# Designs tried in a protein design chat: VHH binders against 5'-methylthioadenosine/S-adenosylhomocysteine nucleosidase (mtnN). Part 1

Every score and structure here is a prediction.

Target 1, 252 residues: 5'-methylthioadenosine/S-adenosylhomocysteine nucleosidase (mtnN), of Buchnera aphidicola subsp. Baizongia pistaciae (q89aq7)
Amino acid sequence: MKKEIKKNYRIGIIAALQQEVQILFNKLKNYKINKISNITFYIGNIHNIHVVLAKSGVGKVFSGITCALLLQKYKVKFIINIGSAGSLNKNLKPGSIIIPTNVCYHDVNLTAFGYSIGQIKNCPKTFLSNTLMLKLTEKYLFENKIKYQKKLMISGDIFIDTCEKKSLLKKRFPKAIAVDMEAAAIAHVCYQFNIPILIIKSISDSSDINAADNFKYFINLASKNSSLVTINVLQTLFKNTKNILFDNNNRC
Unless a header shows other numbers, all headers, positions and changes below count from the first letter of the chain; Kabat numbers aren't used for antibody chains.
ipSAE, averaged over its two directions, is called F for ESMFold2-Fast, E for ESMFold2 and O for OpenDDE. V2 adds 0.75 times the mean of E and O to 0.25 times the DockQ between the complexes of E and O.
Where letters were taken out, [cut] stands.
The coordinates of atoms that the task and the answers printed are left out; those that the model quotes come from them. Centres of patches stay.

## First folded at step 1 (VHH)

Design b01 (framework vhh_7b18_3)
Fold by ESMFold2-Fast, scan of step 1:
Structure b01 (fold): chain B 252 residues (1-252), chain A 123 residues (1-123)
Amino acid sequence: as target 1 above (252 residues)
Amino acid sequence: QVQLVETGGGLVQPGGSLRLSCAASGFTFSDYAMGWARQVPGKGLEWVSYISSGGSTEYQDSVKGRFTISRDNAKSTVYLQMNSLKPEDTAVYYCARDYEGSWYSDLEYFDYWGQGTQVTVSS
C-alpha cells in the first residue's frame, strides 16, 4: 500500500453558509480557525489529509475573494466547491446530488460585443470541472448507488424565486440543470490560476415561487448530502493529486 | 423551527460527575436519533455518544463505562450522565440530531446542533 500522506498537499473546500461547512468542520482534527473580513477559514485534517475549509459568504464577490485567498495564502493544490443549489430540472428533487461538468454565469451579458450569453471577455463560454476529479467522484456515486446528474450549472448574484426568472434562465440556458450564487465565480478564479476544480452540490429548492420555503426546509439535507459525498471521495482525490495536477496542466 | 438547548455544564473536580440535558423542539423527537459530540481545546470535534430512536446506544472508546446516554421522549429531552470525569474530558459539549431516511446517510452526520455547554474538569 502506497502512502500519499507524506506529500503534504492541501485541499481547499469552499461553501457559502455555516450549514454547508458544519459537517466537514465536525470531521476536522488538529484544527485552527482564522477569520479574514467576514470569511472564516478552518485549517486542519480530514482522514490525515491537510484541508483548508472556507465559509465564504453568499455571492460571486465573497466566493471569488475566498478562492483567491485559498490559492495565494494557503497554497491549496485544488478546490472543491460544495453546498446547495436550486433545481432547473423537474426530475431533481431536494437532496439530489449534482456534480456539474461545467459552469457559467447567468447574469453576465456581453452579447453586444459578440460574446455568448454568460461569457466574460477573454474567458471560455463555460468553465470546466477537472475530468479526473469528476470521474473519481462519479465512480464513488455509482458504486454506492447514489443517484446523480452531471451537466451544466449556472451562477449569478440573484436568488431564483419566481416562475418568470426560472423560465427566462431555462430559455437562455436550455442545458442548465441547476443554479447557485457562487460556483461560476469560484471556477473562474480557478481558471485564471490554472487550478483544478470539482463542484459537488445538492438540491435545496425548485427555483420558483416556493424556492425560499424549500431552501429553509431542505438546506440541512442538501448540506449533509454534499458534505457526505465530499468526505467519502477526499482520500481518493488526494491519492490521485499528481495525476489531477498533471491532467489539468496538459489540457492543450 | 428545530431548536436544541443544552444545560448542565460547569466546573467539577477530577472524579466528579455531571449530567447534561438537551431540550429539543420543532420536530417529532421520537422519530430521530440523538447524539453528543465535544470540542476539546486545540482539537477538532469528536463524537461522544449516540442513541437511536429505538433506544440503542453507542459510545466512543474513551468514555465507555463512564458516560451514559439516555432519552425521555415524553419530555423531548436527551441526557448525558458523565461519571469519573478526567481533565481530558474538558470540552464544549454539543447536543445534535441525526437525520434519518437516506441510504447515503451515516449515523455520524448530524444535521442540527445546539449552542454547546462548557464542561471544565479541574481543581
Scores: ipSAE 0.000, ipTM 0.092, lowest interface PAE 20.9, mean pLDDT 85

Design b02 (framework vhh_7b18_3)
Fold by ESMFold2-Fast, scan of step 1:
Structure b02 (fold): chain B 252 residues (1-252), chain A 123 residues (1-123)
Amino acid sequence: as target 1 above (252 residues)
Amino acid sequence: QVQLVETGGGLVQPGGSLRLSCAASGFTFSSYAMGWARQVPGKGLEWVSYIYSGGDTEYQDSVKGRFTISRDNAKSTVYLQMNSLKPEDTAVYYCAKDTLYEDYSGSYEFDYWGQGTQVTVSS
């Protein structure tokens, strides 16, 4: 005899820095804090939805470990990666919202073995954001007249802070609109575990000589904007969890 | 020349109500989100409520269900209706204009602030 089990879905949200998690943390009710190997997890409810909010730390390794722990220890059904990004597009100003359609690494090179720049063996050329999560988020942004871009973002363990570094990335990845240090690693983990991912970033800097100063000045703005979008789409994403999982399993 | 002028503060008993008004000038009011923040004695500045150019609203958890933000674009005025006031709501309340034009609907980053209006909840 099989008892009907109530489906309680948990949603994982990952950001690198305290500033990037702070607004979501302030909205968390009935929360508990758990720290694992310098990674902080905030477990609680937003709009009566069970959320695990994680502050991973900066870079691919911290974000990859954090994502794996969300999936294995907390059993989250999908991941939302939030936070800040540097602009590779002149039309993206500080505070601009991006919801990337796909992400890849900018610091991986296996071209000697016939792979595309940014591609790891046994992986696609780019990791795709979940189509339904993107569509639901885009609908929210459009209906609320929030300007956004949805194109390629690239990630690597390098803060892009010179015209030379930016120019090289634009030459190697002409379709990329933004760069960060975590998103591709999080998407890669989600790809390996077959978990849907949505990426919501806001621009903090121009990825050039002024990048560090721009980042310090605009990190709070970028954090607020990405958090605000996340809070406002969370209930819609939660209600569509079964459809999101179905869409993710049929992406081929 | 951007100006924000708050009125409506004062002394009120616990459980009472006050309505704050903020008259705005010097910008296209209808195109910007507006907010209210407060400086509580002994605490830092904290965000209270936010209204998008399109009229959608957001509230800090501690005031949700008690405070209502609204706007009148014809009068270039934003309001904060405060009900069921608590001693913890005692603060200087500031009206603020968001930095982002209607394209972004809001950022929670404010570039202009009013002079503030004192709200005191006491018996």
Scores: ipSAE 0.000, ipTM 0.106, lowest interface PAE 21.2, mean pLDDT 85

Design b03 (framework vhh_7b18_3)
Fold by ESMFold2-Fast, scan of step 1:
Structure b03 (fold): chain B 252 residues (1-252), chain A 123 residues (1-123)
Amino acid sequence: as target 1 above (252 residues)
Amino acid sequence: QVQLVETGGGLVQPGGSLRLSCAASGFTFDDYAMGWARQVPGKGLEWVSYITSGGSTEYQDSVKGRFTISRDNAKSTVYLQMNSLKPEDTAVYYCAAEYSGYDLWSESEYDYWGQGTQVTVSS
């Protein structure tokens, strides 16, 4: 017979913008709202799973603070970062799903001290997504005939909106398929606290001269696609929480 | 020019009802969450109710089940239906607008407040 599932653990879901959280918020049952210094937390249930959905604001500092609060105040067991990203790969069109295997900074440069471009002191060259969470998400996407890519994504406190900026990033990070402003900071916090992370992004722009117009036009599509993937994998991730936590601990 | 104009306040007997309205102008109403807060005599500002741009609602425990917040996006108006009013509900009620999201290219979030409308619950 089925063992009773403890209702006291929670899953943290982080996005930067209201458009990116809205679909998940609309699925929350028995929710409450808590605001801390311009960061909004929506605490409730999706599929009878306890979640804390957080609207962080844009950029590394907002997302880092939000992630730390989810881990320390709300005691979430793992983090899902959702939302939009700019494309660095010509095969990624608006609305395309990416589930990055790893993420690093594009605006960190300690090469003067012998580190790789994008690497911060006392950290790995890239931060890894949890292998089991990624595998379960990929299985869902494959079985449902949803096109996706899984490779490197890069993050920084810069919106990439010129061909020159895009070309520089492609030269420095030839394996990167997409760019955003939060994912690496969230993954960094998860690395420091030994918490598993999954990143589910959808493409909103081409990271070139048209990026701002594309973002405005496609942000709702990107928000919808990343949210729907998240909703559909959430139950599977929850059922595998023990295995995810065991896998993450064995990574050490 | 941004304006929030509250109407519908007044004197009412305990157990009575009032409907407050807040008419908004000068901004894109559909992008804003709307709320009501009250200033009780001799106390600080207290949050009463909140409705998101998508229509989800929240209430302070003391008014839950008695007050109902709603919005009409076509009229750029938010409402507070107040039933079973008590003497302790006596306050100046303020309408507030909070930007529902963070725009990467916008200068800042906005908080707009109305001038307030007096509600007095007394025999």
Scores: ipSAE 0.000, ipTM 0.111, lowest interface PAE 19.5, mean pLDDT 84

Design b04 (framework vhh_7b18_3)
Fold by ESMFold2-Fast, scan of step 1:
Structure b04 (fold): chain B 252 residues (1-252), chain A 123 residues (1-123)
Amino acid sequence: as target 1 above (252 residues)
Amino acid sequence: QVQLVETGGGLVQPGGSLRLSCAASGFTVSSNYMGWARQVPGKGLEWVSYIDSGGSTEYQDSVKGRFTISRDNAKSTVYLQMNSLKPEDTAVYYCARETYYYDSSGEDAFDIWGQGTQVTVSS
């Protein structure tokens, strides 16, 4: 039964950059490459789990399109968004793992119409990570003594590279610990399709004057750390399959 | 039960080298994040370097290329090799075991500290 349940699960894994995809691609067995509208998908197995690994490209539109294709074309039951993020908390060091509880946009503003900063009309103020997946990931990190933080992450089509930009985001989103360019868009698509999401990021930069240099230096470390956590989360999913059921029965 | 003891501090001339040692007891060094932090007299604590359970290392920009963190799991000891020392490196150096979870404020990155060892770089 446990093996029968696994046969019907395809997990989508989405990352923006080649460096972020490469380690997982190297672990992929019996893989096939499929290209749709110039977006590349790698379909194979990690720890006997069926995965579709996608390189989205940078930013909200690329990640949104890629996520929608994972859900509609590949029929994945669960999305993991991996990769790098900039720190909004001075105590988060390069390579630190973040597993956000929720995510929202930092470059959306409908406050003129009474919405909260970052909130899209007819959406929640923040998009939530799947509680069960988050708990399993946290348990793995805690038991293996891996530094992590779980809080709000914010996303937008801007690389945060000045103290002024960082200070403004911290003022507008005082609960945010990290910033990226894809996670909120991916979570938004998952929200619309009623698909669970887990976000596993590793810090590549400080989101200030040194951010571009930090990113160049630490992108490989961040890619390695987020990928290794993801590989172990997939193994944890394999072990706990009977307790991890995702509902995909809702249709328009 | 758990404690950290630093040794190896002292007086050294600019351009010189020192190796700090941190002897750990009551826990397994290889299973924990271990770091070095320093405090210049009259200033706050600043993080210098860490080594994680997998052996990956990171450094503060001001010491990158000059300092190297390492560990000897059999001896339960963490080292900080300091080369090309500058007067600005003068500080009390602390060995610390880091938490595996940052709290909601992100303020506390260390759950146990050594007593510190003084490093003075002067002619």
Scores: ipSAE 0.000, ipTM 0.191, lowest interface PAE 13.8, mean pLDDT 82

Design b05 (framework vhh_7b18_3)
Fold by ESMFold2-Fast, scan of step 1:
Structure b05 (fold): chain B 252 residues (1-252), chain A 124 residues (1-124)
Amino acid sequence: as target 1 above (252 residues)
Amino acid sequence: QVQLVETGGGLVQPGGSLRLSCAASGFTFSSYWMGWARQVPGKGLEWVSYISSGDSTEYQDSVKGRFTISRDNAKSTVYLQMNSLKPEDTAVYYCATYQTSGYYTLRPSEYDYWGQGTQVTVSS
């Protein structure tokens, strides 16, 4: 049974930038490369788990298309979104790990129609990460004394690079600890297809006037840290693949 | 001055056992991850096993169930117990550490410090 589960289980991993996929790509065995509409897919094995690693490009549309292709063409059973994020919390420094419990958009406003800020029509106020995978990841981080936070992250098609933009987001989303440009769109696609998602991000910048310089300086550190956590989560998932396939708590 | 010294290698018959030890000095041993990697003649460097500062362990699939990694923080030593050895396990075994506090890696190319290596030969 364990051999059959291992053989048939495929995991999709999405990141926006080459720096964010490179470390995981270097770990792929028996890989092939496929390119569809300027989105690159690396298909292979990590720790004997079938993985489809995708470099989506930056922003909501690229990440949404990429996620849909992973689900429909490659038929992955689980999505992991990895990479970098900007900090909205004073306790998150470059390299810090976050494993968001939920995500929502920061650049969507349908309040004129009675929706919460960030909420798309016919969707929940926030999209939830898979509860079992969060617990497995948190256990790994806690036991290995890796500092992390698990709270709300927000996404939009804007790089937050001024104190004014950051202050506005903190006022509109006081529970948000970090911001990126892809995670909410990926989670939205997973919600529509009823596929579980885990988000593993590392901080690359402070989301203020120093953000572009911070990003350039810390993107490799953030990419390395999120990738290393992901590699260990994949090994943990290999040991627990049977349990993951039967977990549906996100769709009660 | 970080120093890693491996011992315990040797010649053993297929199905036999060996225990490798790595004595570490020059850093706060209990705070860092420790690993073992091996180089098979004519092949690349392969990660074998890893143990975190919190005692979580990981193994390469080819050695899982046969090898056990452990650490003794009081002695600043990491061990690799190798059981049911196969001719394919013949390699130079290296002790290594990753020095970034709070983070670790399964990629041997990212390890910060390496020992001199100890030869393990499995033949009859």
Scores: ipSAE 0.000, ipTM 0.121, lowest interface PAE 16.2, mean pLDDT 82

Design b06 (framework vhh_7b18_3)
Fold by ESMFold2-Fast, scan of step 1:
Formats: sequence, structure tokens, C-alpha cells
Structure b06 (fold): chain B 252 residues (1-252), chain A 124 residues (1-124)
Amino acid sequence: as target 1 above (252 residues)
Amino acid sequence: QVQLVETGGGLVQPGGSLRLSCAASGFTFSDYYMGWARQVPGKGLEWVSYISTGGSTEYQDSVKGRFTISRDNAKSTVYLQMNSLKPEDTAVYYCAKEEYTWESGSYSYTFDYWGQGTQVTVSS
């Protein structure tokens, strides 16, 4: 298999909420705004890198539609999912960075047919983040002494706000460190289209009885932290786009 | 089609020096991290050194201070200068494009390699 990458590529960046896109939007140069069915796309440049920033709305369906539009209408070759997540790990405090290695659904159950909990038919047990994108992001975080974790994240159309819900998720997914409502759907679309994905989240809440109040208080911090990491890794990711596409096309 | 052709191996006495060269073709050399890995007879592959696209280098502890990696992007070639060679450095040396794997929450370097490698034997 040969790879030839001669054209300028665009990077798609998806977040659910206005707070989560606002900082990136403020850094966007020479931009234009398109709105399709309540999904807002901001097309422009960050560090002279071509970006399509999308505000999807909350949940699996909005994020899946948004990702598909980025891939098909805007022809982006890479997806970065940014924003906030709830913590399932005592060591993750508000503002902590996570760069999940893989993601799966927590509200999918086909175990009656022999699948693992969280697994959709004809899909892997978990959706993988791109190895090289993770490597480059991790190196940036390590060199800049930014504390991070990289493990499993889980997603579903439920805001986790009770000790009972959190305990059940920890029992079903003992390796999961964080939970959100979009990442697995975005990764699933990327899997179907064979597009590399990187997930950069920051913790906004504890996924328990205090979760709604924590979210309101910490959403701006989480949005700032995930956005700043994203801005700073864009140059490194863009420089390595040929390697990322090669790894994606030449999977072993 | 990716090709990596290693040269410069051979028989050398303990305390001696060798310079390995790797001629790369079939990909855009300047876009890739490059490294060296070695396979000791009867054992698995181990990472030796890498060099980034920007020229930053790292070394396995056992070779640090003795080995130096360098690259020439104009010639699509990566080099490994090996000084103060020890019998334990006896291995087949492979030129590799760097890949990352991670275990237990920390990252590590692994390598893919192409070609037959070059044999380095350190003995008296």
C-alpha cells in the first residue's frame, strides 16, 4: 500500500456546547459560519492550520450527525473531540486532562446475543483513538508537565448524577475513568469512515449527587483546559498528518 | 513500497567502534521519527535509540553515552555511531520507523522494521 498526501487537509474539531467551542472560536482567523439544522460550523484557521470547528449539541445523535457532516460535506481528514467529562476516578479532579485510549457505549446492551456490554453488532468492543495522535498529544503534555490520564472513557445519552448510577457504571466498566454523552458516537462514525480520532477532555464533575452543581461551576475551566491543549497540539498533529494517514490506511 | 537497507555491521573487538547506516526509500523520510532496535540471539526486539523529525534524540539506558543517533534528510539516511562496544551489544540491528505503544498508564517506544538488518558481533 502506497500513500500520497499532496493536498491541504482540514482538521475537524467537535464539541457539544457553546462554552466548549468558544475559546477555539476566539482563536479562529479568516472564519466563516455555516449553520445546518441547529448544528453550527466555524470554518477558518488556527496557527495557519485549516480547521472546521463544530458545535454539535448534546448526545449521541447530534454528535453522530455532526461528525458525518464534517467528513462528507467539509471533507475533513482528522477528528478531534473536545470538551468536558464526568469523573469515575478519585484521582481526577475538575480541570484534569484526559486523552482516552479507547471509548465505548455504556447504554448499549446486546449481551443476549453474545456481545460484550457496550458493544454494537459488527463493531469492536471499544473504538480506538489514533495511536500517533495520542503519542504526539501525550508527549506535549509530558514535556509541559501537564497531569493527564489515558484509559477508557464511556458514553451514553444519560447525565450521571447519582451514586447509584456511578456505582453501576464502575461495576460494568471497571477500567473506565470518565463518562460523557458524545465521544463514543463520534468515534463510532470515525470507525465506519476509517478516519483517525483524538479525544481531549477535561473533568467538569464527579458523576454523583453533586454533578449538576459541579458542572455549572467547572464547565468554563474544563472548556478552557481542553481547548488550550487542543490549540497547542494542532501544530504537531498537522506536521504529522502524513504519518497519521499512513497508519490509518496501513493498519495491521 | 517501504524499504530500509542497513549497512555497517561486522565483527569488532570489545571497546571498538562501528557506524551503522540505514538508507530509506518509499516514504517521505523527513516526516518520520527514525530509530534503531536490536534483536539479541534467542531474545526479542529491544529499542536502542530514536531521533525525531526536529533532531531530538533519546537512548536506552544501557547504551546512553556510548551510542549516538543522527539523520541526514537530504540523503534519507539515519546513522548509529556505536563506541565502547561490549559483548552484550552483539545483536542484529534494525533500522525502524518509530511507533508508540503504552502500558500501565505510561508511554513507551516500539518499532516496526523492514529488511534483513545488519549483524554486529562483539568478541575477541
Scores: ipSAE 0.000, ipTM 0.114, lowest interface PAE 18.8, mean pLDDT 82

Design b07 (framework vhh_7b18_3)
Fold by ESMFold2-Fast, scan of step 1:
Formats: structure tokens, C-alpha cells, sequence
Structure b07 (fold): chain B 252 residues (1-252), chain A 123 residues (1-123)
């Protein structure tokens, strides 16, 4: 009776930039820092929940490697991708919260072989966020009167910084509300490993000629807002871990 | 597929001995910590013993000196030798795979469990 084996689930949290991980790192207790191939992992506890927080670096390859390491080395039970995104919708101002229902690539084109724009061979047209994680997060946002949007976000290895690039994305992906550089790659890895994913982003820029200046001014606000939502839903997600793992609606 | 299969349980008299075996498949056995836990009817799971990848071992106080955990990496098998059995040792015994990336007291981080094998100590 002295020692009881407890199943204690670990949650993986991924962000690209130091600004995006810093607030969560400041809340981390009993932490260790592990650096693997220039990817930084912060391992510790938030609200007595075991968390592996990862700073991936920018772009699809860094985020894909980081996600795979979280799943295979640290054995996390689900992934939360946090950070900043550029707006494709005039109703989304800097600091606005988005919790995408699904994500796809905007820089993949296999249409010559009959696939949809953004679709990789042997993958769905879009990668789905876990429905239970979305519902639990949406409940928190609604009860706390935090405005949010939940629609398609698109990802690619391009910072969208011209009206021309933005217009092309809106034409190709008319349902997309936001754009980033990591989320679809992280969701793709989660799809391959059958791991639930939730994406919590906050708007840092307008994805047009002012995008670089907007990003510099609003990255700290976006980082703060996505981190605070994450911190506040973490206990609810953790308590529901078994139900999340049995929810098969993260795939189409 | 990742699987753990326990054998060696049964009915034994107080003071007797049993050897449990756990055959592992579907993963690189030598890279994982292994352990044993037991479930007494109507009680929670209780950690019994673990063995690390380097052969380091630990035991619950109540079984220390009576039980011995060992592993054979060539056979992908972990063993629990149980001597001087007591009625209190009556339980379903489960083999479990440990997550070596969590360097805790091994009461956390067991991620794959076997089906269990019944051990009954009775006259």
C-alpha cells in the first residue's frame, strides 16, 4: 500500500519562438531543460500536470521534428500548438484568439496528380483538431466572455507580407481565417501517429504590407493571449485525457 | 504490435515459491524499464518492483528480501521470482513497461500493461 502505480499523463506544448514559450516557461515548476539538435524542451509541471514545453524554431521541418520527438521520446498523450498567426479576416485584430477546427498546407500543390490544393498524397484534404479538446476550450472562452473564431487555418514556409500573397491565399482557401508557418506540419505528424491535437493561436499581424511591423509590435500580446488561454484550459483538458484519447473525430 | 504476456501464476501454500514470466513483443525491449504491479481484490494497484535498462532494481518494502526481479534481453522477458509467499501476496500480478524518459520513482510512467496473472496463497 506504500507505493501505488499511478497513470500520470504528460501533455506536449509546441511553439516556434522564445516569446511564445516564455510565459508558459515562467509558470513551469520542478523543471529540467533538455536541448536536442538545437530544439529546446522544458520539462516540468503546470498546476501539478506533467508538461513538456518545446521551442521548435520556425517552419514546417523544425515543428515536424519537434512534434515527433514529443511523441516518441517524451511519450506525451496529446499536443497543444500555441503561438501567433497572421490574419486573413478583417474581423480578427491583433490579440484575437483563434482555435482552428482544421488546418492544411497552402504551399503544397499536387493538383497535377488529382489532389486538392494543399493536400499531400495519402493524407486528408485538411487535418482536424480534436473535437473534445475544441469543445472544452470553446466552453472556457464562452464562459469567460473571450471573443474567438474557430475555422480553417493554413500553414506554409512563407511569411505572408504582401496584399498580392494574401489575395492569392484568400482565393485558393476562401474558408481560411488565419495563416502561420507550423500548425499544419504539427497536425500532420499528429495525424500520422494518431495523436489528438488542439491549436490555440492569437493574431500578431494582418498578412499584408504592414505584417512585419505588426508582428514586431504585437508578438508579445499574441504570445501572452495564446499562453493564458492554454494555462486556463490545461486542467480541464488533463482531467478529460482518457475521453480525448477515445475521441476518434480528429480524423476524417 | 506492442504486447506483454504474463505466465507462471497459480495456487501455492504459505511459505511456497512461484516464478512469474512476462514475454514482451513489438518493441526494443532492452531500451525500456520494466516492472511488476499487483491488484488485490477490492484495492488499488500496488507497485511491487522495477528493473531499469542498466539492471538496477527496487522493491516495495513488504516484498524486499523475498522477491527478485530480473530480465533477459535476448529473450525479451522479465521475471519475478517470489519466495516465502504470504496470504497477503494474493493478487493479480501485472507486468508493465516503463517510460525511461521520466526518471521518477517508477510509480509513474508505466505505459503498457499485460493482461495479468492470478497468484493465490492459501492453505
Amino acid sequence: as target 1 above (252 residues)
Amino acid sequence: QVQLVETGGGLVQPGGSLRLSCAASGFTFSSYDMGWARQVPGKGLEWVSYIGTAGDTEYQDSVKGRFTISRDNAKSTVYLQMNSLKPEDTAVYYCARGDSYWELDYSYGMDVWGQGTQVTVSS
Scores: ipSAE 0.000, ipTM 0.091, lowest interface PAE 21.9, mean pLDDT 84

Design b08 (framework vhh_7b18_3)
Fold by ESMFold2-Fast, scan of step 1:
Structure b08 (fold): chain B 252 residues (1-252), chain A 124 residues (1-124)
Amino acid sequence: as target 1 above (252 residues)
Amino acid sequence: QVQLVETGGGLVQPGGSLRLSCAASGFTFSDYGMGWARQVPGKGLEWVSYIYSGGSTEYQDSVKGRFTISRDNAKSTVYLQMNSLKPEDTAVYYCAADYLGSEYYESADEYDYWGQGTQVTVSS
């Protein structure tokens, strides 16, 4: 809709797991639940803002389908990807907040055709987060004395749970601070549709031999931290919707 | 127009101190992360330090505990306080501005704007 009024603007929020959506779902008012092909959509209001919260399931395909449905069926204006991530940086511990500036795949390899590791044909080397959304989120984090990092995150259909896997990723992607299984696919869909994206993750594990146990222990903390940041920036992002849609630094 | 102007370089004895300043104009300074990189004789460009728009800082391992980066948003200026200088710190120091956050010397292509550089020479 070219003549959308402010009250009809919807924000899409994607997470993979029930634990990751639960806190936002608990804040959702006047909601309805719609399920499409094992993907759950919660449609309602947070702070009187229209939100479509989606539980995609784990991995690139589930998250890509979910993002496309949010954009085309639910007509959301921008996407926020939330949830947990594994740490690739010694300064990030469970509960730490990351707001990645950019994201790429770690399990894509077209180097035989001259592309960079992680790069898909006809795509940039990395997918960029929206600059204004990042700035507004960073301002909130700084003013509230919440420690955060903003750098590269990498995604793939592999849970990183050994020192060997972690070492290989650090060698191939020396700038990456964190790894997950969805963010790059979501950002890729947003890139294709020219939709701004913000990624807000919290660390659940150290991506090593203890990763599965760390994940089980810290998933609720990571889910809480990413959700609370999201809730607290949501009104600011909504008020800046026109500026966010205009200021899309994923283009040029 | 965008400008980054570095000052404060010069000749200093080993163990001495220098404070570099970088005055920025032509963009909304408070929205940008600011970094310092150096080009050491015989080596490529090396990232030294970074300060995010939010104020958190990062340092290359070789300068941790000796160098301090800071910013003054009211003056649109970033500083690098360099203490306990070593001959190995001899380089041209460049100020850089980055809207998306950058790090490491390999990330030089991620900075939006660069200064002209200022020479720091540490010798007896």
Scores: ipSAE 0.000, ipTM 0.141, lowest interface PAE 17.5, mean pLDDT 85

Design b09 (framework vhh_7b18_3)
Fold by ESMFold2-Fast, scan of step 1:
Structure b09 (fold): chain B 252 residues (1-252), chain A 124 residues (1-124)
Amino acid sequence: as target 1 above (252 residues)
Amino acid sequence: QVQLVETGGGLVQPGGSLRLSCAASGFTFSSYEMGWARQVPGKGLEWVSYINSGGSTEYQDSVKGRFTISRDNAKSTVYLQMNSLKPEDTAVYYCARDLTYSEGWDSSYYFDYWGQGTQVTVSS
């Protein structure tokens, strides 16, 4: 009998673009590649930890389908969403790390029916990241003197590339520090299946008129930074799998 | 050469007080945010308090109302006044220089230089 390591535990890692998965893919050992439609899954080991790395494609539908497949087909025990995000906070420069405490939609509006902006019926106002996963990641970042922020991130099927769009989001979501196109949908799926989620993003653009040029220039930096954080926290998260699952089921 | 030197640690009884000092040299002290972090046996490193160049302060919830951070720019020194000490406050305390682009409570806590640390033991 061996209780120390459960060799069947798999961790799901989702990113939208090949650039965002490439560094993690390069660290995979004994891997195989499965493709379902336009979604690519890389199954292997990082360190001695079983991971399923998924390239979902951009946007809410691709990321939601990918997350559901990780949970149902590959039986992963928790999800890490990684990649790039646009900044809504003047202090977040390209390459800055964010580990959002919670996430919500910016392109959902049921306020006509009395819901908060960004809120889907029968869901919370925001989807929460797992508290223990956040604490373990924050400890790593602080101990290694890596600059980070933890706050609200917002997601929608729109690339924010004008001052007008950015200003509107800042007015509607004054607590939001960053925006992307996948995280809220992934967190929503995790909420429905009661699966713990951690989000690790790095800033690729300023969400304004230069956003597309910034993205092209900084996507590799953002991909590198989010991937390196993920690689370095994986072992700590894996060792705490029992505690993370217990925390998630008993969270306040 | 940047140096941060902590003093003022020691053994105190529960309910007691200690004042930690951190003497900084090798940089323009008034231009930098400063903080204190502690390493608790079994819990690892945790942020305690932070003071920006303008004098605004932030505290970890467990120390709010008990600890006070302050700075003296003329002496290039940051202080941590610790009151109503608990056994749970037993740790090595580190002074650190912060490169944060702080915008408030949820700002980054990136430290580029750390002191050697000073031991605080709260025991009867």
Scores: ipSAE 0.000, ipTM 0.132, lowest interface PAE 18.9, mean pLDDT 84

